# Designs tried in a protein design chat: VHH binders against Protein EARLY STARVATION 1, chloroplastic (ESV1). Part 26

Target 1, 368 residues: Protein EARLY STARVATION 1, chloroplastic (ESV1), of Arabidopsis thaliana (Mouse-ear cress) (f4i9g2)
Amino acid sequence: RSEKSEERRFDQKMSAHGAGIKTSSSAVPFASPKSRFLSKQEKFYPRCTPRLTGPQSRDTPPKRDTGIANEKDWGIDLLNENVNEAGTNEDGSSWFRESGHDLGDNGYRCRWSRMGGRSHDGSSEWTETWWEKSDWTGYKELGVEKSGKNSEGDSWWETWQEVLHQDEWSNLARIERSAQKQAKSGTENAGWYEKWWEKYDAKGWTEKGAHKYGRLNEQSWWEKWGEHYDGRGSVLKWTDKWAETELGTKWGDKWEEKFFSGIGSRQGETWHVSPNSDRWSRTWGEEHFGNGKVHKYGKSTTGESWDIVVDEETYYEAEPHYGWADVVGDSTQLLSIQPRERPPGVYPNLEFGPSPPPEPDLPPDQPQ
Short names: E, the ipSAE of ESMFold2; O, the ipSAE of ESMFold2 at other seeds; V2, 0.75 times the mean of E and O plus 0.25 times the DockQ between their complexes.

## First folded at step 10 (VHH; framework vhh_4orz_3)

Design h02 (from g04 with S31N; at its last fold request DockQ between E and O 0.88; V2 from the best seeds 0.72)
Fold by ESMFold2, look of step 14:
Structure h02 (fold): chain B 368 residues (1-368), chain A 122 residues (1-122)
Amino acid sequence: as target 1 above (368 residues)
Amino acid sequence: EVQLVESGGGLVQAGGSLRLFCAASGFTFRNYAMAWLRQAPGKRREWVALITRGGYTDYADSVKDRFTISRDNAKNTVSLQMNSLKPEDTAIYFCAAERYGSSWYPEEYDYWGQGTQVTVSS
């Protein structure tokens, strides 16, 4: 019967023929590692639901490919007093919440709140911890850690943090956001892990990236990518994705681009390795000279090649879509963290006259 | 200078126990998740156990219920209690650290120790 038309977009030409057919092995799209099966929330359904006077359940497993949440998405609300509460819901499940603070060297303070729940038979549980940290170097951190398990054997863990610190080399304030997420199935040989990060400073330096890994039965996959903006018009972006089977078949795709002021390059490789180490690959590249000419080239291990110069407008993302002003505006709770009060210093008075001067409010100077 | 120094390895009969220790210095220990990994001859490094900043722990299936990871933030140490040891547990065991969180994947760790040999005889 009738099917809907396939829809796709092309912004970059990779084929020497454009509209013609290519070898089937080089035209095969990167094989999906089936990671979307693990992202379905049905496999991580929580069974612990404290609904009375205790905290609401926070036992939802993380989802794949969701990046880094804003602080408002978490709803972090730390308690000002030490609390140690527990209770039981009518379905027999239990809950707790507690809070406290830890102190350490150089003005370190961590205010924290922890909550959790457990099913009546103890076969499922969840926990979630919130904190804010500071010290006298100007370091601040707002963060979350959560985890859970259910009776089917599924388990998950996630952390999220925002950090303010002074960069050692530039001496500029930096805001960093990051998240790590992982989950595994209790019914299949399946699991995944993701690490995401974003780093910003006031001069426009920006670094973003992710590592995303997983397994579904006999297949495993790895995906890495990064974006770097120096704040002066230079940009580097790259991606490296690959997968393998237990039988030893491996395949992947990688590319990078580097640009400044309309001048730069792109290059990449699509590859496949058989269990006996036979390797097919197809490489490509393009050089952009900033004059309307682009050199496009490529080759494969099966003998295909091209090497042409075309008239083409150069396009690339020269600026991050989300930068310093955005992250400052979205980090109000982080920036509002109050450090410990620093003890006042003392300064000895001069011993000569009848009355000593008042003690200054400033820290002591080095005596000379 | 960052250092992770493992100790407690040695030779033990199958069914025996060992306790590994890792002493950390040169970084803010509380800001790192810690892990143990191992490498047997001819095999890739594999994750064994992890412990996060918040105390969440996880274990490889092959060691679950036999090994226990713990940390002491006051002493900047991580330990791995290994019970009911089997010959297949023979490997060099490495302590590793990752900023903020932890993972099953060896390539994610920032700092590594030199390793300590564990040999389990039949």
Scores: ipSAE 0.701, ipTM 0.875, lowest interface PAE 1.4, mean pLDDT 80
Fold by ESMFold2 at other seeds, fold request of step 15:
Structure h02 (fold): chain B 368 residues (1-368), chain A 122 residues (1-122)
Amino acid sequence: as target 1 above (368 residues)
Amino acid sequence: EVQLVESGGGLVQAGGSLRLFCAASGFTFRNYAMAWLRQAPGKRREWVALITRGGYTDYADSVKDRFTISRDNAKNTVSLQMNSLKPEDTAIYFCAAERYGSSWYPEEYDYWGQGTQVTVSS
């Protein structure tokens, strides 16, 4: 239904997927609790752009994502020439920028740019690296790595990459995006980590997911979810969230759904473990037969139970909203990366006696 | 076959030093971040240090300024220099690898070594 996009909270999504009973009424949101470290204003600056002065300082941790970025969101623009420059800003901070390329076996090439800065007293520093990679297997990669620390002792690291490769099992081209971010407070026992991924192939296979973890003082939490579409109508989705305290209290929610052609199941569990190891649990399930009938069931350790068949149409997301055609259209910089040309007359895997094969290099200048 | 093989563990007195090594094979080393994690008896496995593909390093607070991680992409090795060792550093130390990025969380690593024992007395 059109209201599904309004269900952002895990508790609301569980209620929408449950057997008509609120299975998450005692659930606690599993996002990182707000801290002063997480409230800092985020600033955005262009990456790897030509400048008449050095790059501006970056002294705040990144904010948590609501989804993985595409290449235009990053605005990657590698430097046009090899540079190795450094300087001092008027506030006493130092900066550098450099670029280069690395070559390797099987046509490997990495074009990269790096920049960074440091405050005048050294209490803050940051680094950014951007790259384009390719080789003769058809592999291409576009990516970024950023890191830094500030005078309050906060530190952070993040990466994002977009990759084109041939999948070993399907033998099809794949485009994959992945990102990781992590940040740690210098003044609180607080930190968080996120990992996001999206994977696509030309026959409609799609995998998406995230891992989101955090800690604040004596509490730690984990949130994981995944979506898998096989490109032929099979869908798997799942979520697993849990938290614990150092004193031994643990709690969590999880659910999954599997569907093909209107037939499938949903199931889940909400659970709690006390410090003395007593466990409460409530499970639920739905079986969908593809004929307008749905078997809904569940039970708890406190004695609740239900087991009923209802007349209800099956609803689930059968196809991803964003697929191969979309990601190809949004990956123009990745796809435009030019591999090295092979040298004339040299073939991979040919033996030329005891001498080693020539090192990869630019093709000799020869008449066409 | 993917292999991560740790070495350099042993018995050492408090205040001493050790250097751990990890040799990697069976995967494209430059595409992986590397880390050291440890597990003491009766405790959960915990992250100690990481080094990313780009050379960024990070350390658990309990070992910061005492331990140094480094990698050699030409030799497919990662090492952990451990100085000013304390009895609470006693643990089995594991080398681990994660594709593209690296994490403080043990469950994110793709490959693990068998571990090497480090024992710090007194």
Scores: ipSAE 0.671, ipTM 0.855, lowest interface PAE 1.4, mean pLDDT 80
ESMFold2, look of step 10: ipSAE 0.665; ipTM 0.857
ESMFold2 (binder alone), look of step 10: mean pLDDT 85; pTM 0.866
ESMFold2 at other seeds, look of step 10: ipSAE 0.649; ipTM 0.849
ESMFold2, look of step 11: ipSAE 0.677; ipTM 0.858
ESMFold2 (binder alone), look of step 11: mean pLDDT 85; pTM 0.866
ESMFold2 at other seeds, look of step 11: ipSAE 0.635; ipTM 0.842
ESMFold2 (binder alone), look of step 14: mean pLDDT 85; pTM 0.866
ESMFold2 at other seeds, look of step 14: ipSAE 0.664; ipTM 0.854
ESMFold2, fold request of step 15: ipSAE 0.645, 0.649, 0.670; ipTM 0.851, 0.849, 0.859
ESMFold2 (binder alone), fold request of step 15: mean pLDDT 84, 85, 84; pTM 0.862, 0.863, 0.856
ESMFold2 at other seeds, fold request of step 15: ipSAE 0.644, 0.624; ipTM 0.844, 0.834
ESMFold2, look of step 15: ipSAE 0.627; ipTM 0.827
ESMFold2 (binder alone), look of step 15: mean pLDDT 85; pTM 0.868
ESMFold2 at other seeds, look of step 15: ipSAE 0.594; ipTM 0.831

Design h03 (from g04 with S103T; at its last look DockQ between E and O 0.69; V2 from the best seeds 0.00; counts 0 for: pae E 2.1 > 2)
Fold by ESMFold2, look of step 10:
Structure h03 (fold): chain B 368 residues (1-368), chain A 122 residues (1-122)
Amino acid sequence: as target 1 above (368 residues)
Amino acid sequence: EVQLVESGGGLVQAGGSLRLFCAASGFTFRSYAMAWLRQAPGKRREWVALITRGGYTDYADSVKDRFTISRDNAKNTVSLQMNSLKPEDTAIYFCAAERYGSTWYPEEYDYWGQGTQVTVSS
C-alpha cells in the first residue's frame, strides 16, 4: 500500500536523522526554541515582590510572548489632563505620574501619560509611558513603552503599538500592530529580544511574523518566521531557527511553504556545523500539483535519499484565521482617537503621513 | 529617498571628547528608534547605543557612562556625545534606524548611514 510505504519511508528517515557518516552529536536534531525559552523565562520571571498598598512595583522583567497582544489585553487608560503628581512611600521609594500633549506640523497631536518609580538608593527604577497620536493625514497610533532596572542589575524595556494608516491618494486603510521586548540579566551573560508584528489592509492583505534572539552564557539562538496572505488566495509561510555556541558549533532548522489553489510547495532543511567546519545537512521537499498527487523528496549529506509520488490531499491555510474584519472589531480605542481640531480653511499639505518602511519577510533561502 | 548622514568624526587624543551627529531625511523620524554602531578594523560591527521613540536609552558595556545618545525630533537628528575616548574606540561609526523599537543586534536595522571615521590616538 502506497501510504503505508510512504509513512514507513519517512518515519525511517526521521528516525535515522543524524545517523550515517557521523554518529556523534552532530546528527542530533535541533533542540526546540520553546524549550530554551521556558528555561530562560523561568530565570527572569519569578522575581516581582509587591510590598505596598499603593501602585505595584515594576521591578520584574517582562515575560516572553507567544503572540502579539491587542488593545483589550493592554487595557490602556491615559491619565487625566495636566496631572503632575509625585510622592514618597514609607520605604523611602518615590513615584510620579504626569501627563501632557505635544503638537506638531500637519495637525500632529500626541496625548501622553507617564508614570514611574525609583527606590530610595536609586538602584531600582521603572517608567511607563502611554500615548495616543494622530495627524490630519488620517494617521492614528495607540501605544505604550515600559522600561526598568532593578537592584540586581537586570534591565528591560518593552513597547507595543497599534497604528492606523490611511493613504490619502488611494484611501486604503491599514492597521498594524507591533511589539518589542527585551531583557538583560545583571548577574549572568543572558538576555533576549522579541519583535512581533501583524499588518492588515482593507483588501485582505495580511502579514505576520516574529524575530526572536537570545543568549545564555555560551549559547545564542535566533528565530525568525513569517506568514503572508495576499488576500487573493496566495499564502507564504516560513521559519528559520538556528543556534550557535562560542566554540563554533552551529545548528538550525528552516522551512517554507507557498500555495495557491492547492498548487505549491513545501521545503526545508535541518543542518549542523561542527567546530571544525564539517557540515551535515538533511533537506526535504514536497511539490503539490493540485490533482491529488504529491512529489516528496529529500536527501542528506550522509547519503540518505527518497523520491516518491504519493496520493495525498493537500492541506494548507488559504486564508488567515484573524483578518481585517477581526482587527477592526478589536481596535475600537485606536479608531476612536479624535484628531486635533482643524482651523477653518486649513488643508493637509501634499506630504504623506507616516508609513511603515517596506519590510520583506522573505524565507532565508530566497535570494535578495 | 531615505538618507542618514553622519558627521562630527575625526582625530582626537586619548581622553578627549567628540560629538557625532546624524541627520535623517526621507522617512517619519519620530516613528523610528535610533542607534549608533561601530566597526573597528578587522572586527565585526558592534552596537554602541540606542534611543527609542519613548526616550529609553541603552549602551554597550564598553561605552557605558562615557557616551550619551540623544535625539531631536524637531530637527530629525540623533547625536552621540563621546567622552573619555580610548584608542579602543577607534572605528567607523554608523547611524541606524529601526521602526518603533530597537535592539543590540545589527541585522534588525532598516536604514544605515555611510559612517564617519573616529580615530583616537594614544
Scores: ipSAE 0.563, ipTM 0.819, lowest interface PAE 2.1, mean pLDDT 78
Fold by ESMFold2 at other seeds, look of step 10:
Structure h03 (fold): chain B 368 residues (1-368), chain A 122 residues (1-122)
Amino acid sequence: as target 1 above (368 residues)
Amino acid sequence: EVQLVESGGGLVQAGGSLRLFCAASGFTFRSYAMAWLRQAPGKRREWVALITRGGYTDYADSVKDRFTISRDNAKNTVSLQMNSLKPEDTAIYFCAAERYGSTWYPEEYDYWGQGTQVTVSS
């Protein structure tokens, strides 16, 4: 039986379909409830670029479901010299901007810039810090942290980072991007947290995923998903979503798929629990043989069952749409970070040596 | 080997103060956000305070304005100053770490200490 998604979100990064989602839809929609949090799309060009005037105010919380920004979206532009500036805008708000660098062991260097502001009555505040890090092992990091509160008592923080390092297991260059975001209402029992990550190596290994949690008054929700491509044709994807009310109603949907060369499986469960602990559950599975036959099976606690073989072509995402070549192309600032000069007689860790990271290979097919 | 070791717990009278410390080793401390969580007898573990890599702090409503979290990256330590203690603050207090960011949600922390007991007498 074919299943359809109820609705799409513009920035939702889900790659899976689950049989039985429609049965669970008799409860609330499985999308996270909207909060009264309002935010504007943030761009740092040139709004966060240093000027004679103070930095632009950032007293708006981050948005949910926006994934991991590109380094260009942040517009990180660290100053070559240390600055320490502060002032008062015409509206009475105060601001500051400072920069510097920190040094440490094994050639560690962090160049950073920090800025912030406060409204004239102190009811709103914000802070944003940018950095570039490197050491003699070939490690590089770009990063941002921002935080704030507004006059309504809402508070938030967000961090974003992009990292280059040599993987301990594979000894290949890896680029990792990640973001964590959290916001809390000052007036409602409402808040949310998200963690997103993407990891890539030069031979096509890719891991992506997210944890997304939240609460609005009596409702709470949890969403986790992951994707893993081994770079040799093996694909694993999974999702685990669930929600509950304070009164004890709970519902959820989970599934996974594994595929290699047109052969693999999908399986999942949709469930709900009433406040009196009565549980309904529907499980399903598909086995794909790579020959145009698919074994579909399942059952439910209400007596529903099926066990059939159908003629059906196997479709799945065999390769990531965004891979190593793409992330290298989008990581120009990260890759351009200059390490500290070595003093005579000081050398990096042996596992990295002086050699550059392995050159990226072109994949057999272009990413979409 | 990653270790988080709490200290500074003990018995204190209501209205008193106590300062907890957590010493960290075996990981790059400056790459982690830190938090304190607590578990009272018969209750779930709950978040108390967090401090990010950049120094942003936040607190549970029940401890706001009474507790202060701070970190010392040079010594790889995080501390929790607890003032105006109440009997309901009695719990085992845990130090925890999450790479890059921090949250209310205990399940997101990578590393945990063994805890230190705080008991507040009425």
Scores: ipSAE 0.683, ipTM 0.869, lowest interface PAE 1.5, mean pLDDT 80
ESMFold2 (binder alone), look of step 10: mean pLDDT 85; pTM 0.859

Design h04 (from g04 with T52N; at its last look DockQ between E and O 0.54; V2 from the best seeds 0.00; counts 0 for: pae O 8.5 > 2)
Fold by ESMFold2, look of step 10:
Structure h04 (fold): chain B 368 residues (1-368), chain A 122 residues (1-122)
Amino acid sequence: as target 1 above (368 residues)
Amino acid sequence: EVQLVESGGGLVQAGGSLRLFCAASGFTFRSYAMAWLRQAPGKRREWVALINRGGYTDYADSVKDRFTISRDNAKNTVSLQMNSLKPEDTAIYFCAAERYGSSWYPEEYDYWGQGTQVTVSS
């Protein structure tokens, strides 16, 4: 029921606030248009008997509009020991698996594993890398990176990450999650990119958002949105969507809301620009006074206007649906990462705003 | 203070080669994806090549098989080897960086260099 839920289900439909919105051209839905590339992503993969030699082939692009996976969904596949093995399947395809550790300054450690495969003629290939990182500042990271191409020329890249760190400004622990996905068609002028993020701290500060972009032949689109909760009752949400054609038609819809203690505002704009740079727009706004009165107003470049005060209860989401307690509960693998043991007398480099009083006179760190 | 400084641009005859370099400072280089983008006179800035943190590379179709991007995390540098240059490759070339990912879209890059001019004569 939320604006976020509507955005995820929105496909080929126009997003509009008022019933009186008129299009000056043939409108294109904000949701991703259908293409041959999209139908491949819905392809069924029947179960097969396990092969004798190596991992199952990964030859299809990721699905779009899926958000950020959690630890359970991704299932980190780190190897416990160093591995370097390879093989050839009966169909001539090859595969490999390897793992390792990287060490660095300030207690840095990265455990990783990598696997991949390629077809016998090299027309398709894929790789998958998993890692966990830590250092003595308390930083922890889990991640996965996948990439590949298939025989139709489609190519893709995907990563998921979850990090724990101490925020420099607030001195609070933060958990941040992100995902990036992109894919390019080998047969159409089509491709897409998505970035998602979620950031949380123990005092209720929460930031979430997404950037989603794409192109299908002559049409390009951009969608950005964000949510910000300061943990003290203040909320800001916003969306900015727009699209264009190569012929120069552009259109878009944007809005924002800000609220605290039942008082706040909403405002937005729907707009269209023709190829000759002629611009139409319709703006609207609401001021909520926290007393059962709401000032609603708006206007358009074609002369429409309204300015009224109504009796209306104010409703908005003052707290995030998913917050710190939830992300801590869903991040057990991240939180269980074991840092390197610190030798006695070695101190991590921590920088959190203005420094505390100088430490006692100690020898500087030196390379060996 | 974040800086990306390009070098290696210049004038070259069609069919020739150039190698661009970008020196990075002021951020954790190994944690960023790096890219080259270009802007021809009167044109939009367009993506040319990218290399993510793990070494995955991708190229615009117009430069595939002619250009090679690489990075050196020990020296905080990224380079672009440009072979078989054409007059249409004439542009200002920019180095750019994005945290966590890689992108074909200029809007996603956090840090940018000032650019280096490449001119290919026919």
Scores: ipSAE 0.272, ipTM 0.684, lowest interface PAE 4.3, mean pLDDT 78
Fold by ESMFold2 at other seeds, look of step 10:
Structure h04 (fold): chain B 368 residues (1-368), chain A 122 residues (1-122)
Amino acid sequence: as target 1 above (368 residues)
Amino acid sequence: EVQLVESGGGLVQAGGSLRLFCAASGFTFRSYAMAWLRQAPGKRREWVALINRGGYTDYADSVKDRFTISRDNAKNTVSLQMNSLKPEDTAIYFCAAERYGSSWYPEEYDYWGQGTQVTVSS
C-alpha cells in the first residue's frame, strides 16, 4: 500500500521550516501560475572531425514541464571495459569521458560512465553521468545525472532514475521513475525546480505526482499535485497551487477528489490575500451518490452560498492512463540489468575465511 | 529513526573561520544529497551549499570561494568549512538531506537537523 510518504514529508518539512504560506488557489490573478521564466534551451550537437571523436556537448538547461523521460530518450550505453579518455576539440574546448564499476556488500554492483566538457576559456562546462546498479535483493537502478553552467551564468542540474525493488509492505515488485530538474539564471532573479515521480506495482497500485517551484523577479509560485490509484478502483487526486508577490499579494487554488465505483466527493478552495491582509475565500464541494444525483454546495467570505442537488452523471478517471504494463514495456533496459555473480564454489555455510574487503570506492559524481 | 545533528557552531571574530559538522543516522547516507542552509533573525531560510551523492558541490553566491562543503560517507558526516567570516554570515545553520537529488530550495529537503548557531562579531 502506497502512502504519500514523499508528499507527507515535503508537507511536514515545509511547515516545519517556514516555507511559504500554506496555500489555496486564487480567483483573482495578479500573475499567471505559468511562470514568465524563459528557457534558453536549444539542442546543439558539436561537430566532430574524423580524427577527433569527443562526446557531444550538453551545455543547455533542461526545460520546464517536461515530466519524466523514457529510458530510451537518454540512450544509456554503459561499456563493460573501463575508459579514461580526454581531448581537445578544434574550437579549443576540452572533453573527457571515463567509466568504471564499484562493488560492495550483498552483491552490490554499480557500472557507471561519466563525460563532460569545458569551453576553451572555461566560461561554460557540463557533465553527464550514467549508471546501472543492482544487488542480490533484486534491486535494480538505472540513472542519469547532468549539470552545467554557461557563459551567461545560468546553471542547471537534472537527475532521472528508474528503480526496480520489492515493496517492503506488499512484497510486490515495484517500478519507480523520478526526475528532478532545476535551473537558475545568471542575469535575472529567476529560477525553477521540479520534482516528478511515478510509482507502480504489479497489481495496479499507482502513485504519481509533482512538486514545482518558480521565481521570476518579484513573483514566486508553487504547484503540487498527486494521484493515487489502489488497483481496485479507488482513486484520489489532488492539487495545491499558489503564488505570491514581494508586495504581499497571495493567491491560490486547491482541490481534491476521492472516488470508488461512481461514489465519492470533490472539494476545493480558491483564496486571495491582499497586501493589507484582507482575505477572500470560496470553498466548494460535491457529493456524488452514484445514482445520477450530485449534491453541490459552497460558500464564500463575501456571502455567496449554494446548497443544491442536481441531475448529473459522474465522470472521473477510474484507472491510470499509464500503468504497470506500460511501465514494464518502457523499462526494458532497467529490467535487463544483470546482478553480480557469486564466485564459483562459494558455499553459504562454508565461507572462504575472514578476508574483509576494503571499503567500496565511490567516484566523485557517481555511483553510491 | 532519521537524525541529523549539527555541531561546531559558536562565536567567532570577523575574518575568522569555523567548521560545522553534521552527523547523520537512520538512512542510507551515501544515497542522499546533503546541504547546509541558514536562517538569520527575521529572514527566510536560505540555501548555502550542497553536495550531491557523487560529490558535485554548489554554493550560494554570497559564500562562494569562502565556504567548502564536504562529506564522509564512511562516517556519515557532512561538514562546512567557513573561512573569511563576515557579520552577515550570522545565522542558525541547518543540515539537510534529500534523496537522489540536490536542490537550491529548502522546501524540497526530506530531513532536517535542529540547527547550530553561528555568530560573527564585527
Scores: ipSAE 0.012, ipTM 0.523, lowest interface PAE 8.5, mean pLDDT 77
ESMFold2 (binder alone), look of step 10: mean pLDDT 85; pTM 0.862

